# VH-VL binders against q0atu2, part 65

Target 1, 119 residues: q0atu2
Amino acid sequence: MLDKKARIRTSREYRNVFEKGKRLSGRFLIIYYVENALDNNRFGFITNKKIGMAVIRNRIKRQLRAIVREYQGQVKNKHDIVLVARAGIGKSSFEGMEKDYIAIMKKAGLFARNANKID

## First folded at step 3 (VH-VL)

Design db8 (framework fv_dusigitumab)
Fold by ESMFold2-Fast, scan of step 3:
Structure db8 (fold): chain C 119 residues (1-119), chain A 122 residues (1-122), chain B 111 residues (1-111)
Amino acid sequence: as target 1 above (119 residues)
Amino acid sequence: QVQLVQSGAEVKKPGASVKVSCKASGYTFTSYDINWVRQATGQGLEWMGWMNPNSGNTGYAQKFQGRVTMTRNTSISTAYMELSSLRSEDTAVYYCARDLEYYDSDSWPDYWGQGTTVTVSS
Amino acid sequence: QSVLTQPPSVSAAPGQKVTISCSGSSSNIGNNYVSWYQQLPGTAPKLLIYDNNKRPSGIPDRFSGSKSGTSATLGITGLQTGDEADYYCGTWDSSLSAGYVFGGGTKLTVL
């Protein structure tokens, strides 16, 4: 579970990231990201109706939070990052989502060295 | 300069299949999902499905399940919708439309193609 | 076969205000965001409103949206002849036949 401080919580904060942030698209994920004025990173998660029913959308959100938490130490500090799940992500494996996340974060320049290392 | 340009009008006999193309320009084709929507003469809009051009994943409206196939060719930024076992009631204008992705929304079409008229008659 | 109910037509004079209703159920409007589309004669639809009440860039502020319970409304103030069009609401349906659904459409005539 991500720490409460590491979560984007309000609709206004989500809107700020969407309106002012940069966008990068992967196979299953899109990230919107912007530098913040805090001393920590915050993450948001969006799963739209194309992904499936609430049970599937909630599973995807939990899996994405787990991936983000695992690689939290690799992310450059002071960013608000929103992950948007693309249509069809529910058919992806956990490993597939993880690989897509790593690839996007590296392309965005948000990952530190050794982001490829899996425990 | 976002544009979706569709193929020309088609006339088909009942039982045939039709394949409509939608060529995208002015944006990164793989970055936005494509929807297909049709409209019979004098009738309302009817959603057919979505296609993710990066993954190739699709979702179809139940009414069209088993008759529709949505594909793409990323090298030419073109989406396709193929409808088989055509009936007279499939006579309609068929539109492709790009998704609008937004905060916590059920993201939906912001840019539409001009439409392709498909006529099914004996 | 519209899952969402709209009046078939509305009319008013230039400069007046009209409201177009869209009625659904808990599985669609009641649980999901509503969009509105304008279709001018002989053209493809154009997005007017998304997320119940937001306007895309280039849409004038005389177009507005709202949602309450299982119903949504599109408001148009300062009517112009160029507003004559068909208007459609749309939303996701979360039932067993999950997918996007449109209203039956409303023809707006500016008299």
Scores: ipSAE 0.062, ipTM 0.697, lowest interface PAE 5.1, mean pLDDT 86

Design db9 (framework fv_dusigitumab)
Fold by ESMFold2-Fast, scan of step 3:
Structure db9 (fold): chain C 119 residues (1-119), chain A 122 residues (1-122), chain B 111 residues (1-111)
Amino acid sequence: as target 1 above (119 residues)
Amino acid sequence: QVQLVQSGAEVKKPGASVKVSCKASGYTFTSYDINWVRQATGQGLEWMGWMNPNSGNTGYAQKFQGRVTMTRNTSISTAYMELSSLRSEDTAVYYCARDLEYYDESGWPDYWGQGTTVTVSS
Amino acid sequence: QSVLTQPPSVSAAPGQKVTISCSGSSSNIGNNYVSWYQQLPGTAPKLLIYDNNKRPSGIPDRFSGSKSGTSATLGITGLQTGDEADYYCGTWDSSLSAGYVFGGGTKLTVL
């Protein structure tokens, strides 16, 4: 589970990322990201109504948090990053979400280390 | 500037299929979902479905499930909507519209194509 | 039939103001943001209002939106003849497995 200080909590904090941040779209995910002044990373997760019913949205949110936590050490420090689930993500596998996350984070230049699976 | 340009009018017989195209320009095609909406003569707007141009994933309104297919060709920034087993009540103007995916919401159709008139008659 | 209810028509004189209502339920308007669209005769719809009360670039401030509970309202002040159009509200509906729904439309006549 992500540390309390690594979570974006307030609507104002989310708006700051969306207003000032950069946007990149993947297959199932959009990320918005901006450098912060906090000396640590913070993550936000949005699973809006387009994804489907609450049970599906909650499952996706849990899976995304697990993926972010697993690759947390490879993310460049001092960023606020919001993951927005795109329509259709509920049809993807956990592996599919994980691959999309790795690809988009690499494209954004946010991985300090290669996040591809290594033995 | 954002533009969605649709294919020209079609006249079809009952039982045929129609495929409408929607060419996007002025933005990154794969970054925004495309909605399809129709409007029968003198009637209101009716949502048909959405398509994610990056993944190819779709969601269709229950009424159109089994008759509609939404696809895209990313190399030419073009979305397609194919409706099969046409009936006279499918006579309508068909619109594509970009879905502005907003952070804490499902998004909304923001930019619309000019519409494609499809007439189904014997 | 439309899931969201609008009056079929409204009318007023140039320079006057009108309001157009849009009524839904907790699964749509009550839980989601509302957009409004203007459709001039023979043209495609154009986004007027999004996020309940925000205007896209180029939309004059005489157009406004609001939402309370399961209802939304579009306000138009300083009516002009060019405002004659059909107006539609729209939102996502959770009960339709994340489908978008429109109101039945309101025909505005500027007399």
Scores: ipSAE 0.031, ipTM 0.674, lowest interface PAE 5.4, mean pLDDT 86

Design ia1 (framework fv_iluzanebart)
Fold by ESMFold2-Fast, scan of step 3:
Structure ia1 (fold): chain C 119 residues (1-119), chain A 119 residues (1-119), chain B 107 residues (1-107)
Amino acid sequence: as target 1 above (119 residues)
Amino acid sequence: EVQLVQSGAEVKKPGESLKISCKGSGYSFTDYWIGWVRQMPGKGLEWMGIIYPYDSDTRYSPSFQGQVTISADKSISTAYLQWSSLKASDTAMYFCARHDWSEGAFDIWGQGTLVTVSS
Amino acid sequence: EIVMTQSPATLSVSPGERATLSCRASQSVGSYLAWFQQKPGQAPRLLIYGASTRATGIPARFSGSGSGTEFTLTISSLQPEDFAVYYCQQYNDYPLTFGQGTKVDIK
């Protein structure tokens, strides 16, 4: 899965992103993002009860981490980014989540490279 | 099934060393913190400390810093709580629990390990 | 450290009645508060996290509210199996701290 040093680990770190960060909404995802004082990016993932049962939320978290890991090289350095799954994400395909992620990251100006995935 | 399974009850004498275990299964062990909670007979819950198994980042309650050692072996999905020299006042039920900051709180608990220290 | 104080120490409620349990933090903990149920001889069970979000599998009769320093757990129609001790816990700051517990007796 995503390198653990690239994960937001504490409620305090999540709170910092929510309080100081910018917000951007996609079709299935909302991102909150803020520049950090580190030399790397960190990602957080939130799948609330509106998504569905724990098994569905856990699948979504796993899939989002896989997407983030795949496109990690395209993300501008020094950011804390929290992905919040919207209620409709449980009905999305993996490809749908991936496309939404790419779109919102590009719109936020967080991609430094071409974000297209290879088969 | 996501679960934490703890080692069996221990009966020890003051001055003896002890190491008890908490084994996770059914989830990615390095994605969650593992906390330890003490419950003295007939009393409430006391947080002792917490460890992030990926890199062994460990944080202790000031009351337990230097009194116990918390460790983890991510290769076998197991966390440990250790005493170098037990005291009668260490007689208690010890629980391990999984913590996810983004979902909040200790959501999965071990069954507990009863430690009895008597002369 | 943040001190968590629960009240009342003991609550006696008949089955079918509403039970209201209070938890106060010595400093603001935002919404980073959880409620646990513990029955005799068992491990604690997570009921509520984030002050108001029910954990998976928890019956709808359990609800949490509050933010900052004042929090409430409500059991809307107490069932016999709800006889237990209830703990609040803050996870806003280290060290993590629990309240001393409220014992719910079903008379």
Scores: ipSAE 0.005, ipTM 0.569, lowest interface PAE 12.4, mean pLDDT 86

Design ia2 (framework fv_iluzanebart)
Fold by ESMFold2-Fast, scan of step 3:
Structure ia2 (fold): chain C 119 residues (1-119), chain A 119 residues (1-119), chain B 107 residues (1-107)
Amino acid sequence: as target 1 above (119 residues)
Amino acid sequence: EVQLVQSGAEVKKPGESLKISCKGSGYSFTEYWIGWVRQMPGKGLEWMGIIYPYDSDTRYSPSFQGQVTISADKSISTAYLQWSSLKASDTAMYFCARHDWSEGAFDIWGQGTLVTVSS
Amino acid sequence: EIVMTQSPATLSVSPGERATLSCRASQSVGSYLAWFQQKPGQAPRLLIYGASTRATGIPARFSGSGSGTEFTLTISSLQPEDFAVYYCQQYNDYPLTFGQGTKVDIK
């Protein structure tokens, strides 16, 4: 469960990340990310209708939030990060989404080296 | 032993095509970006572009977009820099370098490939 | 594009003295700044990344500081092998950009 302060909640903040941020694509995820002026990281989540029905999109969103929560201690501080689910994500397992998240965050340089998982 | 090994020096005439290589060893080639950097005789370093070998996501400097093609073959851990038609102004040392956003920027460099273009 | 400006263009220093090199970005790059050393006929060598973190095997006399737009590389006690050209490079945004270099020369 992500704390309220760790979530991007307004359309304005999402637009800011899309307009000023960098984009990086993985197999199932695209991230947009930008450094913020806060003392913490904030995450946003986007699942569009190409993924599938509302039940599937809601499951994906819940699972992505759980993954982000588990690894939040490894993320470099002071970033706004938006995760956009790609159409193929609905066919992925939880483990597949987790592996893609780790890979794309490492690729973006947002994971600290030698960081540990949150138990 | 982590290293990048580049192909040997080239002597070409204007209008000829050329493809030079950069082979990685001692690490997971698909986990890192490979960038190309030009250094004209007696001048500083100019970033040309960068590729992520896992999915061939490629970014070019605006000055080099359309002038060169960057590609990678992950099955043989090799990245490439290619010209369709060389100009005398392409005479330079070309370096490849491994980029990890989280660990060390361009932390491992190839030895360089000297390209001389003259009639 | 983010323009990186280094100063001075040439710095003349005696062995054992402190050398201070400056790098300025035209807009904020956070801490996504690296310093490289290049000797004649050699590939560049990473010294510092993340503005202040020494790369593996880099002697303690090299230190980096700064954030945002102003950065400094300090060599606390210059050794004969430190005479080289030094480049700063931002990796906060595309295109990636290098400074023009500072040549550290013997006095």
Scores: ipSAE 0.006, ipTM 0.552, lowest interface PAE 15.0, mean pLDDT 86

Design ia3 (framework fv_iluzanebart)
Fold by ESMFold2-Fast, scan of step 3:
Structure ia3 (fold): chain C 119 residues (1-119), chain A 119 residues (1-119), chain B 107 residues (1-107)
Amino acid sequence: as target 1 above (119 residues)
Amino acid sequence: EVQLVQSGAEVKKPGESLKISCKGSGYSFTNYWIGWVRQMPGKGLEWMGIIYPYDSDTRYSPSFQGQVTISADKSISTAYLQWSSLKASDTAMYFCARDDWSEGAFDIWGQGTLVTVSS
Amino acid sequence: EIVMTQSPATLSVSPGERATLSCRASQSVGSYLAWFQQKPGQAPRLLIYGASTRATGIPARFSGSGSGTEFTLTISSLQPEDFAVYYCQQYNDYPLTFGQGTKVDIK
């Protein structure tokens, strides 16, 4: 579970990331990211109706939070990052989501260049 | 422009096989479910099943399981509905429709394929 | 399966009048309900999804409301082009199910 201070919670905070942030697309994920003025990273998660029914969206959101939590120590500090699930993510395995997350974060320059959880 | 284009009308006899098509264009075909809906003459809409073209995962309505086969060829952005042995009761209009789950409903529809099965 | 029941089967109204169509689900579907319009010889057209959100290009006179098991489609000032059959559809659970339709006919 991510600590409360590591979560983007308000519409204002989400809007700031969308308006001022950079965008990068992966296979199943889109990230929007911007530097913040805080001493920590914050993450937001969007699993809209593109994913499917509430049960599927809630599963995806849980799995994405678990992935983010697992790799939190490898993310460069002082960023607000919003993960937007793409329509195809509902068909992905946990491992598939994890691989996409690592790839997109490395491409964005938000992960240590050689850090990698998966083979 | 996003569209689904279905194959033309068919006139068949009981016991014959048939395969009708639904071709998507103007969008990422593999990122959306394609559903099939039957409408018997003068009757309402019946959901038959749905396929995810990326991996051909199919889900059928219990009333159509074993009666028809739904398939897709993602290389040509086309979904199919197939009968091994037609019955007079299969006489109907068949629609394909896109479910992107971004709206959680069928947002783009094909024009329909009329199938007439008579002796 | 979730059974969708629409009422009335036929609604006779005059142009300019309000039309109110009902849709009931045999069990809760949350807000995962869509409304479709079908004119003779045409494919269905998505009007409303998520119980209350208008699809792109749908006129403001169409509005949806409800959640759980009871849903309503309202056409606030019926136009000549609105005479059609209307279907509700739940997409909360498989199998996806449609109501039997309400025909909105000219009085």
Scores: ipSAE 0.006, ipTM 0.542, lowest interface PAE 13.3, mean pLDDT 85

Design ia4 (framework fv_iluzanebart)
Fold by ESMFold2-Fast, scan of step 3:
Structure ia4 (fold): chain C 119 residues (1-119), chain A 119 residues (1-119), chain B 107 residues (1-107)
Amino acid sequence: as target 1 above (119 residues)
Amino acid sequence: EVQLVQSGAEVKKPGESLKISCKGSGYSFTNYWIGWVRQMPGKGLEWMGIIYPYDSDTRYSPSFQGQVTISADKSISTAYLQWSSLKASDTAMYFCAREDWSEGAFDIWGQGTLVTVSS
Amino acid sequence: EIVMTQSPATLSVSPGERATLSCRASQSVGSYLAWFQQKPGQAPRLLIYGASTRATGIPARFSGSGSGTEFTLTISSLQPEDFAVYYCQQYNDYPLTFGQGTKVDIK
C-alpha cells in the first residue's frame, strides 16, 4: 500500500490535477499529472461504476496501488498523478495493467533516466 | 502447480487460542486476495473475510468482525486465520481460497482445516 | 447485505436428464455471480464465474445464465459424478455472500 503522505486525499487536490494537469490515455488507464510544490510525489486513484461494482473497483484500486508502489522509485519527483481506470480494466490481468502503466508513464516523460526498473 | 495448502485438523477446548494457516505456491502470492470461508457441520458456506497479502488490506464480514483476525506473511506466502478465545460454535471446516484479481471469483481452494471445539 | 436464495433445496434427476438450479439475489448483483460444486468431504470447485463463463476444465454440460437478481445453472445430460451440492455466490459487493445450496441427487 502507498504511504498516506504519497496519496492525494482531498477533492481540492484532485480538482487541481484535473484542471491544471496534462492528460494521457493508455489501454486500461488514463493519467492526469501536474508538477507540485512538495518534496514528494502523490498519487490518486479513480474507479468508476462502469468498471464493476464496489468489490471489483476496490480490488482494482489495490492492484494499481501495488503497481505504483513497485515503480515509485522511477517516477520523477514533485508530481501529483491521478490514475483513472477505464471501463475495460476489469478484464485486464495484473501484468496487463502493469505494462499499460509503464508505457503511459514513459510516454508522459515521468520516468527518470537514472531509476532502475524492478523485475 | 498453483496450490493452497492448509494446516492440519485441530481439536481445542473453549477459551483456547488458535491460529491456522494457508500457504500459497505456484503463483505470485502478493497479487491475489485470499478469502476465508466457514462451513459448519452439515451447513453451507459462509464468507468470513478476505486479505490482500501485499499490504494486508483486510475486509471482514460483519458477522465475523471482532470474532477472528485474518493476517498474512508475504515473505513465506502464508495467510492466517486466528481466534483469541475459541467457542464451541466455532466448530467447523475452514477453507481458504484465492480470488482471481480481474474476475473476483474464488478459483483455487485449500483442502480445508477441520476445527473441533469441545470440552 | 445481499441475501442469496437458491431453489430448490434438493433436486432429484435421472442420469442423462437436464438439471436446472435457480439463484436469486435480494438486490442486483449485475453479472458478478459464481457457481460452485462441492462433493462430500471436498473443497468447493469453481464452475462458473461472471454469471455465464465456464472456469478452466469445466465440462461443456455446465452452463450459467442470468443477470441482475435472477440466475440459473443448467447441467445438461447429468452424469453420476455430478452428485453434489451447488452454491451460488455474489461478488458484487461486500460482504460476499453465498446461497444456502441446492443438493443434486441422482436417481
Scores: ipSAE 0.007, ipTM 0.564, lowest interface PAE 12.9, mean pLDDT 86

Design ia5 (framework fv_iluzanebart)
Fold by ESMFold2-Fast, scan of step 3:
Structure ia5 (fold): chain C 119 residues (1-119), chain A 119 residues (1-119), chain B 107 residues (1-107)
Amino acid sequence: as target 1 above (119 residues)
Amino acid sequence: EVQLVQSGAEVKKPGESLKISCKGSGYSFTNYWIGWVRQMPGKGLEWMGIIYPYDSDTRYSPSFQGQVTISADKSISTAYLQWSSLKASDTAMYFCARHDWSEDAFDIWGQGTLVTVSS
Amino acid sequence: EIVMTQSPATLSVSPGERATLSCRASQSVGSYLAWFQQKPGQAPRLLIYGASTRATGIPARFSGSGSGTEFTLTISSLQPEDFAVYYCQQYNDYPLTFGQGTKVDIK
């Protein structure tokens, strides 16, 4: 579970990331990211109705938070990052989501140079 | 080069059916919403609706709900706008445009399809 | 629906002159406002999104400002190729809505 200070919580904060940030698409994830003026990274998660029923969206959201938490130490300082789940993510495994997350974070230049878990 | 190419001009009579197309190329078609915009002769722009080609999730402007059908065939990167029964008031230029929620903007537009409905 | 109102309906300016176009929303749209340029016989072209961010390839003379309900598009030194109709568009709420347009004539 990410602590309170590592979460994007308000609609205003999400909108800022979408408006000012850069975008990168992965297989199951899209990330939007922008530098912030804080001393830490913050993460947001969006699972819209395209994914499936609420129970599936909630499962995906929990799994994405767990993945982000595990790799939190690899992320460059001072970024707001929003993960948007693509429609196909509902058919992915935990490992599939994890690999996609690592790949897109590396491509975005947001991970340390040695952080990779792709096949 | 990212492009949206629309079908050619149409001349129809009231009561006839019509289906016009918008073909995307140079990008991942299923990763972007496609919107339809009407412009009546000498008038401004009106948003009709939008579709996500991956799963055909469609949202209409209330003014166009029940008046037209928006659809997409992702296997050929093509979106469609369809009328079951045309009216003279449907005479207009119809544009398709790519919308990315990360930019929150219609960034790439088709050249337009002129539809003329007269007796 | 959110109604977008643009003023003036028509603006006549000389080349090199500054042009200022206004757009008002009937309720707050935050900064979820885009500006488009449309030349005769052409599709609209995105100029500004997020009220103030220039789209890729758009000249620096175009700038957007404002938030909430009042927005402005400024062309700092109008060029002959800027002859066009300009539309504002809100994307804060469904349905997405456009203003009625401001026609800029170069004189």
Scores: ipSAE 0.006, ipTM 0.539, lowest interface PAE 14.1, mean pLDDT 85

Design ia6 (framework fv_iluzanebart)
Fold by ESMFold2-Fast, scan of step 3:
Structure ia6 (fold): chain C 119 residues (1-119), chain A 119 residues (1-119), chain B 107 residues (1-107)
Amino acid sequence: as target 1 above (119 residues)
Amino acid sequence: EVQLVQSGAEVKKPGESLKISCKGSGYSFTNYWIGWVRQMPGKGLEWMGIIYPYDSDTRYSPSFQGQVTISADKSISTAYLQWSSLKASDTAMYFCARHDWYEGAFDIWGQGTLVTVSS
Amino acid sequence: EIVMTQSPATLSVSPGERATLSCRASQSVGSYLAWFQQKPGQAPRLLIYGASTRATGIPARFSGSGSGTEFTLTISSLQPEDFAVYYCQQYNDYPLTFGQGTKVDIK
């Protein structure tokens, strides 16, 4: 479960990331990210109506939180990061979303070089 | 300053074509949906359709499907609403509005474009 | 499509009084319900989203409540600038739909 302090919670906080942050697109995910002045990272999750029905959006949001939670120790500190699900993510597997997340975070320079698993 | 600025009032005859615009500024235009809302004289608000400028994914109200075309040019942060052949019943105020992805609400509105169609 | 029905069509209230506006959805919209204020000659202004969250800059006298199919907008102490038409709108499903509006008029 992501700690409440690691969650972007207000519309104002989301706007700050969208307006001032950098944007990077993956296959199933878009991330918006900006350095913050806090002691920790904060994550936001957007699953708009473009990706499908509420039951699919809720499943995707839960799976993305689980992925972020699993890899939070590999993320450079002091960033606000918003994950936006793209159309098509509803057809992805958990592994597909995980691989896309790792790839986009590495490309953004937000991940440690050795944040991969073999076996 | 986050704002949407619409093109000026139009006076047209039935059968003429028309394209009106909605220009966003002060925010990342491709990060938000842009919706179009019609208000006939003395009447309430009617949602016509919505477009995601990043990839031009467009959703229409069934009542407006095939009656209008919604498009966007992300290079100039502008969305458009177009008629191939106007009818007197198209006389109305047309608003564009930004749809906040997180909240799903129309939070920033254009000033409106008055379209008058008469013989 | 989800039909939004507002009541009353017109509400006459004196300044300082409480105003209560109702919005009913033909099927559940969860909490995906917004309220807008519109004054003559102006674009609509977002007041409430998520059924109960005030938009930025909206005075505390405006509050929203409800979930599912029944929603209420309350203005606790009506000010002169609050005389306007109010619309509810669901964003749970496409097509997005608005209520027909409630006109809040001076008594």
Scores: ipSAE 0.006, ipTM 0.553, lowest interface PAE 13.3, mean pLDDT 86

Design ia7 (framework fv_iluzanebart)
Fold by ESMFold2-Fast, scan of step 3:
Structure ia7 (fold): chain C 119 residues (1-119), chain A 119 residues (1-119), chain B 107 residues (1-107)
Amino acid sequence: as target 1 above (119 residues)
Amino acid sequence: EVQLVQSGAEVKKPGESLKISCKGSGYSFTNYWIGWVRQMPGKGLEWMGIIYPYDSDTRYSPSFQGQVTISADKSISTAYLQWSSLKASDTAMYFCARHDWSEGAFDIWGQGTLVTVSS
Amino acid sequence: EIVMTQSPATLSVSPGERATLSCRASQSVGSYLAWFQQKPGQAPRLLIYGASTRATGIPARFSGSGSGTEFTLTISSLQPEDFAVYYCQQYDDYPLTFGQGTKVDIK
């Protein structure tokens, strides 16, 4: 879904976002976000064990990655953004996760005006 | 059940090529990194490299860069470790293991593939 | 690279006693530190990740502590099946690095 330059890959990079970033909570998602010194956005995904077993967590991570990819063109450049799934996300539909993502990103001011979504 | 199953033991001569495999099952293969770890007889663990099967993003330990090739075929949930020309010093047990940078360490390990290189 | 140093190299403990194993990183790794157990002829088994979180199925007698550069694995009441080699590993940055191991054997 996302090319490798758009992904947060090391625990050090995740730690930087948690320590220096802002936090915003939605119904099913929490985002942590911070400006980076790169020319692109990077995304990370966390699904802790309170959500359920590995198979459920893996499904959710895959679905979140698909949602992020679909809307990447609307996200303001130069941010590292980590999506943390809340315990209740396992009961959500794909549409519910998508709506929550859009709402939280708009509330954070991370959606650029007049940007088109990416397919 | 979540598991990694490795190919069987190999006995080779110096100069021969070799490709060993690590097949994942019971989870979303493309959502986890697969790492390779060497253990020489009677010695400790050495990290060789890691691959993200979704896009084949691969990172090597400096000690193994150019010495081996790590690859993956996501259509059959299998990762590979390959040598173009084996040396006697490559005699070791080779483990594959699943890794998630955001939440954990190597949590699921293959049983290991013993590679013996002798004349 | 981040160098991981374990001590002692060998620890002799009687069953039922407490075992304490140390791991030191050459630079801060935050809490991105894991502990593994390996028995002869077996693959390593994850015990602790995030410096202090027990992996699924790991008995409560295993506990991890520390952050930054100094880490400890404690086995509160050593059982016969706990005689093994233990490795620490940092996963904060590339390259991933393991300690050289501590062998816990019977006194």
Scores: ipSAE 0.007, ipTM 0.599, lowest interface PAE 10.0, mean pLDDT 86

